# Designs tried in a protein design chat: VH-VL binders against q9lss7. Part 35

Target 1, 226 residues: q9lss7
Amino acid sequence: MGNTSDDDKILSYEDVVLRRSDLDILNGPIFLNDRVIEFYLSFLSTVHSSTTISLIPPSIAFWISNCPDTEYLKDFMKPLNLRDKDLLILPVNDNSNVEVAEGGLHWSLLVYYKEANTFVHHDSYMGVNRWSAKQLFKAVSPFVSNGDASYKECTDTPQQKNGYDCGVFLLATARVICEWFSSGGMKNRDELWFANVKETVPDLVNHLREEILALIKKLMSESVSK
Below, E stands for the ipSAE of ESMFold2; O stands for the ipSAE of OpenDDE; V2 stands for 0.75 times the mean of E and O plus 0.25 times the DockQ between their complexes.

## First folded at step 9 (VH-VL; framework fv_gevokizumab)

Design ge1 (at its last look DockQ between E and O 0.01; V2 from the best seeds 0.00; counts 0 for: pae O 3.4 > 2, placed apart)
Fold by OpenDDE, look of step 9:
Structure ge1 (fold): chain C 226 residues (1-226), chain A 118 residues (1-118), chain B 107 residues (1-107)
Amino acid sequence: as target 1 above (226 residues)
Amino acid sequence: QVQLQESGPGLVKPSQTLSLTCSFSGFSLSTSGVGVGWIRQPSGKGLEWLAYIYWDDDKSYNPSLKSRLTISKDTSKNQVSLKITSVTAADTAVYFCARYPASTFDYWGQGTLVTVSS
Amino acid sequence: DIQMTQSTSSLSASVGDRVTITCRASQRITNYLSWYQQKPGKAVKLLIYYASSLQSGVPSRFSGSGSGTDYTLTISSLQQEDFATYFCQQSYRTPYTFGQGTKLEIK
């Protein structure tokens, strides 16, 4: 968005430039946008610094899912080296129109875990993004394994109680999974992060907006002090 | 350390164009999140924000003066310039440039006095 | 435009005094408020940003508080070097605007 009197730039973090309107989103009962989601995913990447973890920005995930040219996609995916990643965090949006920016209505999370060679979809709103998630899965799968990765819906995914916190659930779930992975990951073949998500996400979503806002304020203060 | 210094003509005739330059050190406008702004202060009066420019060349102007203001940057020289066209006596003021990170002006120049007089 | 009003244009105080300067915005500015110190012949100095954050290098005797439309700069124990003019500024939206200033003079 261009320079508007009401949407001043307030913070540059990695590749994300946050604006005043983004803070307003965090303060209100409003859907999280791509910038806020990208910001927090970038932050999580810094907290869980590993060459084998990749948190994919929403814009990149969308592009991968909607790329019309297979050869172009191959070239695009080369530098990402997804085959060498042990954990992939992929935001899913239900936008089906590549010509419309931010046209989606719902966010969910697709996760790839290499050790289990499986994609897991977490949707906080009754799995409405299953189609979009599968599209992304189909696009990404050839680049992470030998094409034999499995796909499943997590049926125990915590569900949102309102119509605007899907992005919050996405970020909360991503955080829990990253923490799970950093703590050692799968200890046996049958136990992934599902219990952790079920136990932790419902409470985390209640205060995550405030936490993200506090983080932004802190980063702003650090920027001024430099 | 961060330093800014304004330079200007000192005296400008009415209807002419005022050109100001801000030279700075201790930071770069190639750094993401950094901006530089201009503020002026007429004698005995308050401060008036004029414009700012960001590292990515995004610009904003005071609406009351927008038609007369042009802000630009030369990152390689660590300079920001401001032009004000069609000046009048009302444009007589001390002009300041300041660094603008995270919605605040954290470092200021000492200012340069510009008098508009025939 | 958002108008910034400092209720006091001039204030007299003595060294050691607790001093409070207030600033009011014409609308809610959600803590996007900075306080500045101006002395003749010197560069304007940032004291407080985001309503209550102390700028690096500024003495701890300076503090900022407030929310919504009303904000306060406090000097807990006035020092000789603190006699100056103080300005508030909102950065909630453009055009950015300043208060008219409060001149702190020696009693």
Scores: ipSAE 0.048, ipTM 0.646, lowest interface PAE 3.4, mean pLDDT 92
Fold by ESMFold2, look of step 9:
Structure ge1 (fold): chain C 226 residues (1-226), chain A 118 residues (1-118), chain B 107 residues (1-107)
Amino acid sequence: as target 1 above (226 residues)
Amino acid sequence: QVQLQESGPGLVKPSQTLSLTCSFSGFSLSTSGVGVGWIRQPSGKGLEWLAYIYWDDDKSYNPSLKSRLTISKDTSKNQVSLKITSVTAADTAVYFCARYPASTFDYWGQGTLVTVSS
Amino acid sequence: DIQMTQSTSSLSASVGDRVTITCRASQRITNYLSWYQQKPGKAVKLLIYYASSLQSGVPSRFSGSGSGTDYTLTISSLQQEDFATYFCQQSYRTPYTFGQGTKLEIK
């Protein structure tokens, strides 16, 4: 008898291909992988209209953080047209922190909002991605501002209570921020989306895995019907 | 400067309810986005997590004791309380409260000894 | 429940020594591990979280390392005030559990 471990494709959505194992990840208690994160960020881009908002895929954010050459970075960044964006959503992963023996296990979120000219880092586990977030900030800042953007660590970010929900917090926070932006954005320069995140994310994270599963199943059903 | 201090009865008779209070300063459950947890240490033994309560009133209990534990907060007084019902000699321990940002306890009180004895 | 094991209950060392304390989890906890210092009659002190992140105000002679199920706390040059009991704690899921402790004593 042969040993074949097929990981069946279940859905193609935009540029993301989801597999059977991704459903198992969503059932938990397992931290979310790149594919699930990219899928849901792509979904949010569709829902919230992508005219001036850009939700950056994990692989792209990783490459930006680790590009060794300033000239190659400039060439890579040109087609992204980041100067034209009012909101950037950038996933952060500790995979880029080569000082840690085991990276790639913690997700957080870096957000740029042009009206405030500010990058805000949201980390659901005691700010452990601060180094990785600062690397991404340094790499991106020249392409959205004159290098004069502020960096802020949001210490009021809802915190995870286990070692596997950081991706869920990333996606919940991104969703709340997208909703805030689509509803008109800045009301108070020093508060931005922080109150909305603080008030909404804790309850949302309790149900988001189930919501994403339901979304995937709905999309699978629509694909089969074609 | 974050400070926590436990207060309790010192001596409790078996079958009674043990009531502990954690008073803290340097942070607020209404504004700081953190919680408070309780940990105990029987004499010469290791540490045992009991419960936490978070700023949004999310709470969790150690399953080995959960039917006997109640955690609550009074945000206006900067206090968190823990009650343990039906105590026995096995509940004799030093009881600590600690600030709970996320699954880790970053600032602890000095601890208060509770003895369960007639 | 995740069991945390510190295989040595006590260590003897002298001021200036490099000391390592080990901790093993019964399953992978993927860096969700904290180290604490306890002295008699004193508040417990967090030293390290997320396996290697140094808590604010903790001397740089303390460091944490490891991955998966196996973690270590290192004191690079032992000071008089470092004689204490050290506990590891998994922060991966409730119930949070601690190792039994390693007491560091003067040789």
Scores: ipSAE 0.614, ipTM 0.845, lowest interface PAE 2.0, mean pLDDT 88
ESMFold2 (binder alone), look of step 9: mean pLDDT 92; pTM 0.935

Design ge2 (at its last look DockQ between E and O 0.71; V2 from the best seeds 0.71)
Fold by ESMFold2, look of step 9:
Structure ge2 (fold): chain C 226 residues (1-226), chain A 118 residues (1-118), chain B 107 residues (1-107)
Amino acid sequence: as target 1 above (226 residues)
Amino acid sequence: QVQLQESGPGLVKPSQTLSLTCSFSGFSLSTSGVGVGWIRQPSGKGLEWLAYIYWDNDKSYNPSLKSRLTISKDTSKNQVSLKITSVTAADTAVYFCARYPASTFDYWGQGTLVTVSS
Amino acid sequence: DIQMTQSTSSLSASVGDRVTITCRASQRITNYLSWYQQKPGKAVKLLIYYASSLQSGVPSRFSGSGSGTDYTLTISSLQQEDFATYFCQQSYSTPYTFGQGTKLEIK
């Protein structure tokens, strides 16, 4: 029942199923949905395959932030093995009013880096996710450290100029940080990845939708050609 | 303290080019995530966004005036300029520059009046 | 282009009153809306961004609410310094557009 053309599965990648409508989202000036975000985070996970890097799916990060029961949270967090991670990539959203049919969603990025014992929040729109990022930090910090990790708001994060590219900024920033880490990481302790983000993310966000589209097409072709 | 100040010619003849300068302090366009925009207000009317220039030199113009507008920056002088070619009486307005952290303008200058008159 | 409408051009109120100013967008702008205060001879002041986020240094009597296409600025207890013109602005896409303004005057 309903129109099946936009719902057609086009790719299964890890635990993510992409549909034709997801290509349309990437082509347009349209807010990136959780499937596209999860897909690209999963792709980054395979490119930077290491037991010390974890890119957390959006649904998992949301659940962690909103779990009211501390004991249940401990049981949930155990399989994630977060204490073993040197780099942790956590998508953040502020879904404060679920009764609105659309909107109320803004994506940003929280990153933990073990060598600095620091969480850093990157928000491409005037820090509007700061409260949500702080809640996620508080929930996760005991499971990556002795509860003594620092929190830092990165105030010079590249900023979006519209209401639909926050997900693109999230993915671009995550990619730059993963590349920074895989290239040796701690190049300058008081700078971390900030210079790389400043230098690379602004141009990358202009091309990333196109790159993700090309990547999906390539993966679709490889699945058929096997 | 973030401050912005507009300067302009006061009077411009029709068909001439209007040149505006925004001088600012308390921030730099070498800093990631910030820019400067221009907004104008004709007397007794609403605000109209004209253009922005971002720290990475990304620019955007209001399409209704795009062919007439040029925005540029001089990062070392903490200045942004706007030029509007072929002005008419419709370009008579108070012109504001404002800091642009994203699609919102958090600090504004006091404005400068430009009158287009024969 | 996204049109922003403030249906009330002028509003009279007294010190201590609770005041609401409304703004409607011609399409959904998903909370990408800012409120500004303008006084004669003064720089325009940002009050609220992202529909409900209070700008640093703005008194807590100011608040923003709404979603989708309909947004509201509220002043919970009007002060003498709050008599000004208030503009909304959509920050969803270029060209950024403003409401026509609502002038708040002393009764």
Scores: ipSAE 0.632, ipTM 0.835, lowest interface PAE 1.5, mean pLDDT 88
Fold by OpenDDE, look of step 9:
Structure ge2 (fold): chain C 226 residues (1-226), chain A 118 residues (1-118), chain B 107 residues (1-107)
Amino acid sequence: as target 1 above (226 residues)
Amino acid sequence: QVQLQESGPGLVKPSQTLSLTCSFSGFSLSTSGVGVGWIRQPSGKGLEWLAYIYWDNDKSYNPSLKSRLTISKDTSKNQVSLKITSVTAADTAVYFCARYPASTFDYWGQGTLVTVSS
Amino acid sequence: DIQMTQSTSSLSASVGDRVTITCRASQRITNYLSWYQQKPGKAVKLLIYYASSLQSGVPSRFSGSGSGTDYTLTISSLQQEDFATYFCQQSYSTPYTFGQGTKLEIK
């Protein structure tokens, strides 16, 4: 009988409801789930409040990638107005079973940058999600470009040292890219965020869990005082 | 082409310190995400992970041997070193160094045999 | 520590045979498992990573499968050069641990 107490709601942030078990995930060497990832992406959206940046929730990214009906997908994508976005952050999961929620075991990051008309995939574990990323790319590309966007694997993506921090690397990379974009983006036609990611993400991942925990605690305290 | 080569004394007396060196080519420990570590294999037995060191000087040791192990790197020479103190017969093994791109060992050296004998 | 167990220490087979080697983890490792090939006097070779991803340069007759705690290496049609010892390794957490190995011998 799973102790019902471990599933208590602790915070509502935007469209995300965090539970006590999510704190346990952040405190331990445990794989980040879609809720934690969605929460932090939502948070980053608030920090980087540009209308031209879109951080797509994991559930939406998954749906886009696995939508069986093209017409339905078109209708679904209309309100997202992805053509008007300069930067898209797309979480990638290796879940291949649409019937099983949260069935994925590995997170990576797909990024679209309009100025370069390119998708870049960042995988922290030897590119294992390349197929999933390409699938998502194929699904999203018609809605961001005239089908002429390029796809690239970032070969200099920092690699994880364990089997539970892929979500952390996703979030860290997303953060760095958002910061890069907010700081002015491409200064030179040939340099994207790769150097920033390479330089910053390895250190950021070492303390990002703690930072996210601290953030959640802060938000919890603020919600009680209201 | 990625290559690794282990070097060691071959023979060490009990209670002495074993020093091993891994020389590698085809990659650099200045590259983000790259690690090098040591694994050993006693005769007729399985593989035992000993330690790793990454480009950022992050180190980890097998808890069972942590007190006796010291891993270090010389990036300029493309070398990683391992020291094992207070060796006993139980430390007799083939010692391998390997590259660790993502907690996975994609390239290995051929190994060097170390015998602890009085 | 995560314990890795290969139930079979030795297996005899003939060229052309389908061979299966199993590996079990003491806890869930969520596909962070690699398979290695070891031959005497040669460097250990990575075959499979993340349970089923084929390492570059490895023949397609090698494949990996499994989930949770149970994983399998399959050689679809055994070749002469495939007689070796095979190890599984979890890459989920430190200390990294290996199975005891399965020696594949000629029948």
Scores: ipSAE 0.795, ipTM 0.910, lowest interface PAE 0.7, mean pLDDT 94
ESMFold2 (binder alone), look of step 9: mean pLDDT 92; pTM 0.933

Design ge3 (at its last look DockQ between E and O 0.71; V2 from the best seeds 0.73)
Fold by OpenDDE, look of step 9:
Structure ge3 (fold): chain C 226 residues (1-226), chain A 118 residues (1-118), chain B 107 residues (1-107)
Amino acid sequence: as target 1 above (226 residues)
Amino acid sequence: QVQLQESGPGLVKPSQTLSLTCSFSGFSLSTSGVGVGWIRQPSGKGLEWLAYIYWDDDESYNPSLKSRLTISKDTSKNQVSLKITSVTAADTAVYFCARYPASTFDYWGQGTLVTVSS
Amino acid sequence: DIQMTQSTSSLSASVGDRVTITCRASQRITNYLSWYQQKPGKAVKLLIYYASSLQSGVPSRFSGSGSGTDYTLTISSLQQEDFATYFCQQSYSTPYTFGQGTKLEIK
């Protein structure tokens, strides 16, 4: 439990407030939390500013997956206009307790690509989040398609080498897919982003923490100058 | 079907270099996310991780033995090799190679006994 | 280094028994724990990964549970072929480390 100093606000970016402890997470062999993930997804949204791409925050994805009231979910989903999106990036967490915030221990990525009308799950640790991903898929699918979207596990998803980089793999994979989409997306009916992910993510994860840290520091400096 | 098989000299003299080879089938070290590592087990004792090598040539060693260990791969032959220099009686053990999909050992060889004796 | 401790080195049980084996990590490993079965002259077998995920092909009588630093392997109804040595392993960080093992013997 960090002292009061560890909880100091260091940056406000979009709807995310980063704290000093978040920097510690990025600097160490520590599991990425929902704030860091949300921050970088927000950042990617700014880089890929297409109205047809939606990167869903972890908290929203979790709520969608665990919403107990169907009518409430319908109302909640209306402003998201997911039917108009061509690409959805959805972080998946294995938290099964709605009463405990940040209770999950593993991050993975669920992606919806409208052109192929398919959900793809990317899990960097032997598919341990398959159940959670399917739950999220079932919850989201009615709002993106007429219930006929397919679901598949990406078997060629790069695997993590430790127990603390699942969030890093999530973010790296999200980045690669967004870049793939922005570059023109599917060129033929049979090829999605799988090759790109397989080729690029393993190297990207090696330095992504440092890159994110550098980004935060840069943004902090810019905030002070304003 | 994934299979791994260790091979070694059986007997090594003190101060010499122990060379081990892991031959595997059913997978390739050209596949992203795949690694192969070595684990050893002295008689009546627990398992000790020694080293791993991944498809992208990323390698790691147990810090306690790092100075004496060298791991390498030959992807074309589906082989991974381990060398241990300056062996002593403490290096007497059964040596296993195993596949690493995600910092977990999902397939193992049967192991090869190596005895260090004068 | 993360130390893994199996408090019980040997356990005697009978066919049909419910058996529990425990493993403790020296620090939090956030479910990145695997269980292995070792028999003489055979390849080590992965049973459970990520604390509770059953490896493909492993009988459902095997289950894993736990969180934080404490984890448990359970065999709901022991079979003759289950007499073996069981190891836990943390997959959180290098160097990867194993418990000392628990030998399950016939009573």
Scores: ipSAE 0.780, ipTM 0.909, lowest interface PAE 0.6, mean pLDDT 94
Fold by ESMFold2, look of step 9:
Structure ge3 (fold): chain C 226 residues (1-226), chain A 118 residues (1-118), chain B 107 residues (1-107)
Amino acid sequence: as target 1 above (226 residues)
Amino acid sequence: QVQLQESGPGLVKPSQTLSLTCSFSGFSLSTSGVGVGWIRQPSGKGLEWLAYIYWDDDESYNPSLKSRLTISKDTSKNQVSLKITSVTAADTAVYFCARYPASTFDYWGQGTLVTVSS
Amino acid sequence: DIQMTQSTSSLSASVGDRVTITCRASQRITNYLSWYQQKPGKAVKLLIYYASSLQSGVPSRFSGSGSGTDYTLTISSLQQEDFATYFCQQSYSTPYTFGQGTKLEIK
């Protein structure tokens, strides 16, 4: 079903189109939609500019988790070329009741790091996405390893204190991990990026909405070219 | 095993400052990514959230009471304290502390009764 | 402030009954709702968080459901130890607020 509205388009960035209402979401204490999340993940891709990193769009990760047909999944995953990636950033959706009510979708983050052959799940609200993250891990693992990757829940992940910032925590965590990777990555196998996330994300989430809003406005002015 | 226990004065006179201490074990505010909150319940009434303090020093107060509330922590002692200034009979309640992982309270103390009476 | 309403203050039931307790928020809280059990002289116990997630150690006869503004706690087969007062709490934004409570009594 088409979801086209009269809402003005304000920016085309890579494969995402932002609309006026997306700025309003960033200004308020409002749940981040998949467009804002995809935009910022795409921006992180350009800033870190690496052929070995893949930040998967929310819609793609959701589809991978929910594909019932293993042969169709193989055909879908082939063009993504995930075996060549050293770092894979996957948004996780809570798909329970997502079909019946507006809002209530919980975002978390699943990350694969090839050097450690490990998937790590970061959930900012009491681990409520553990099941969904495991399903995504099981779906993706064969296409990035031979099914021998380990899975970890990061229990020290910074926690949200409201019902509308899970997307902000997702993006902040993704950004810190991308920065960690671009700075040389693993210092030891048991620590990975966990200390960086714990130390940096709490302060970052207090300002990230404003930063993303400023970024969008800057890109809008550069895109107009007049 | 997570355990929390409140201690307080039992009886406080009007206009004085009420001081409460939460002592806890089975987690730490230095490493666990969690906080402690305070909730009170006047006799025969519902629960009222007062404040939290988090491992990263983030703190928040119920705005209806925030001018009278101060929350603090002593991480080396595994303690969190709450002070309520200028108490009145309306502050008579059972006071609970509870572990605060994220906007909910997953483990509670048994509560301590504080009576404000002249 | 988000007001939480439990329209039923007292509910009578027998052991073995299926019991449903309701809670309504004054605005959408998008599943950020917790359920607590309180017995006299005992610590308050978290049962359910995020509308439907069962806290560790809570019997499976407890379940939570709902969305938007309307939420329910269900006890599928009431046991003697389940007679208590039940509170909902919105965990969506500060100040965190609680419903008035529903006292579940033996009838």
Scores: ipSAE 0.687, ipTM 0.857, lowest interface PAE 1.5, mean pLDDT 88
ESMFold2 (binder alone), look of step 9: mean pLDDT 91; pTM 0.928

Design ge4 (at its last look DockQ between E and O 0.86; V2 from the best seeds 0.00; counts 0 for: pae E 3.4 > 2)
Fold by OpenDDE, look of step 9:
Structure ge4 (fold): chain C 226 residues (1-226), chain A 118 residues (1-118), chain B 107 residues (1-107)
Amino acid sequence: as target 1 above (226 residues)
Amino acid sequence: QVQLQESGPGLVKPSQTLSLTCSFSGFSLSTSGVGVGWIRQPSGKGLEWLAYIYWDDDKSYNPSLKSRLTISKDTSKNQVSLKITSVTAADTAVYFCARYPANTFDYWGQGTLVTVSS
Amino acid sequence: DIQMTQSTSSLSASVGDRVTITCRASQRITNYLSWYQQKPGKAVKLLIYYASSLQSGVPSRFSGSGSGTDYTLTISSLQQEDFATYFCQQSYSTPYTFGQGTKLEIK
C-alpha cells in the first residue's frame, strides 16, 4: 500500500478522481481497479453521447447486484431510467463481500441490448463470473423489461492470456459494442456484435492500456492549461 | 473429444536440435482464445513451462530457454512444433503438450520421453 | 519469476480421509491458480482453475480455496483413484510456474 503521500490526485474526470497509483496500474502487470474502469467507461459515454446508451459504473453495478432491499433498489433505479435505454453496459466483478470495497479479483462484462431483449455476458476467463453476472442480470432485468429478457453467455468471447488484463478485456469489449451500436446496431435480426468482438478485441487489448494512459496524460495536460 | 499427442526422436545427441511435434484433435487453433503450450518434466523433478503459441500466432517463451526455443503452429494440420537447439543432458525430460485456453492447461498429452545422450 | 511452493512433497492418507494440499506463491497472483492431477502413464488432468472453479467432469469431492499468495486443494473424501501427484500452477504472469508437486500415497 503506497504511502498516502505518494498517491496524489492527478485528474478529475466527471465523477472519477484518478490518482498516481492508477497510472502505475496501467503501466504494470496489475489488474485494473474500479477507478480506471469507471474512468474509461465515462470516457466512452462521452464519445458515444446517446441518451439511449448507458454505461454503468462499477460501483453502481455492484450496488444493484447486492442491494438487500427491493424497495430501496426500486428507488435507486428510478433516476437511471433503464427502461428507456437501448444499450446497457454493466461491469461485473466477482466481489462476494459487500463490506469490502474493491474486493473482487476478476472483471467481466454484462450487456443488455433492448432490440433483442437479451443480456449477454462476456467473460475473458472461462466464464468464472457467470454466477455474478446472473445475479446482476436478475437484479437489473425487472427494470429493463417485463421480466422476459433472455440471458446468454457469449461462447466466442476472446480470452485473456494473463492474469491481469480482465479489466482491459472488459473495456475493449465495451468499446467495440458501443461502436457497433453507434454504427447502426443490429442490421439483421440474427446478428449481434459477436463477430465484431471476436475480430477486434484480441488486438485492441494489446495496446488499450497504453491508449488509456495516453488519454489520461492528455487530459492532465489540458487541465493544467486551464 | 479433445486429444493431444506428442512425438519426438526419443534420443538426441548433445549439441543437436530437438524437434517435437504435438498433434491434436477435438479443437482448432483457428479458434479465438485457444493456445497450445509445451511443458517438460525431468525425471523425479517438477514441471517446467517452456512455451506457448496462440491462435493469433502470439508466442511466449520461458526466459531461461528463450534463446534455444522456437515454437510454431500448422493450423491446417492441427499441429504445434517445438524446437530446442544445442541440447544437453539437462534437456532430458518427458515433454508434454497441452491445450491452453485462458491461461490454463485443460487437456494434456501423455508426454514423450526425450533422452540426451552421447 | 513467481515461485510456487508446495511445502509437502508427500502425504500418506487412507480412503475416506479428508486431504488438504497447500500451495504458496512468492507474490500475489489474484486467484490465477490451477490444480492438476498427475498419474503415471496417464495424461495430466486439470482439476481446479481460478483457485476455486471446478473443471468440468471433475468430481465434487475436489475443491479449491485461497487468496493472495496462499491456496489449498481439498479432497473431502479420498477415493482409491485419487492417489496421485498433485501440483499447482500460477497463470498470473509469464513465465508460468508450477509447484514441485505433492505425492498422495496410500497409508
Scores: ipSAE 0.246, ipTM 0.756, lowest interface PAE 2.5, mean pLDDT 92
Fold by ESMFold2, look of step 9:
Structure ge4 (fold): chain C 226 residues (1-226), chain A 118 residues (1-118), chain B 107 residues (1-107)
Amino acid sequence: as target 1 above (226 residues)
Amino acid sequence: QVQLQESGPGLVKPSQTLSLTCSFSGFSLSTSGVGVGWIRQPSGKGLEWLAYIYWDDDKSYNPSLKSRLTISKDTSKNQVSLKITSVTAADTAVYFCARYPANTFDYWGQGTLVTVSS
Amino acid sequence: DIQMTQSTSSLSASVGDRVTITCRASQRITNYLSWYQQKPGKAVKLLIYYASSLQSGVPSRFSGSGSGTDYTLTISSLQQEDFATYFCQQSYSTPYTFGQGTKLEIK
């Protein structure tokens, strides 16, 4: 209805405001933006409503990775209560320039699982975010462990087939891991959620945009009826 | 180590079906997160992507040839096949297969020349 | 289809030279660009993916840069074995398309 400068709000969900253009992103072969990523992570947080799981918004994860002052970082991290978390879901973006909002080109996922005391990086495009993931790991690790957490690249992570679905892989992987955790979690320290991700994510990514669109439309309808 | 090798007829007559096989080692399509693609290069010309098949049997074809192309895999034999129907002289090229981990081609075969001639 | 253009079809240089090969996409491809090396009678070799990521086993004298629609491959100190044709390829969407190639000739 409006021009691009008058992009209409369509839904307020938790701390996220979605706009008409976000539906267009989901419908097209288009790179997912921070708003869609944050929306779905917030939805997963609602569905998996445990005080021991935390799904970190993209803007927060980016800020943690790029904070220049360790004392300021400590004050920023305290209210997040990360030491109380058994599962921590952290989106990773390759934006290295703090002066450019929305400058990143690739999404991946860093996951902390307390029982294994391990950070695992899932990257759907040939590990290109390894450096960014390691910076985030180093920044977060002191606040979830005694500095002794291990870091692992999951080399069997499902790989994307185009240049615009990395965000979809991030969300699908996060969803599978949350479901794994909520269903009882670890049986094998060497495997964790890796088999579940490998077996489920490839098919899920083919349909996830449609599922998110349907979810948004359902929530819009429920908002009107209230 | 990853290796791929193309196998083809060398010479094929116009209007027939061209069948190519890619045999590979050092990876598997059974549970791996990778695929195999086909690229060709006519004499003195650039590279043209033809198709890929992914480990989960997802397939894609170059739209300009889609009606004539069929790609398939045999995961137990580590082979991928490409068929091109109704060939003409325009299908004369060197044909490459390549491993396809994520929308790039990281290991290629040496290529096999196919000539369409009577 | 996304058109990939390498405006220079051939380029001559001497051993030790810094060489730059350019590639332009007809739309933004958000760093989903690869560089390949082709030598006569040999398998094609991946050099660079994601615009700037060096493939394993590729010498560090090769590097990639660029963003949006404009990308470059740089060889910082040309060696005799670098005589080849270089192709860019967009991996943003199907059909995957290649540049026409740039033939690097050593003087």
Scores: ipSAE 0.375, ipTM 0.753, lowest interface PAE 3.4, mean pLDDT 87
ESMFold2 (binder alone), look of step 9: mean pLDDT 92; pTM 0.937

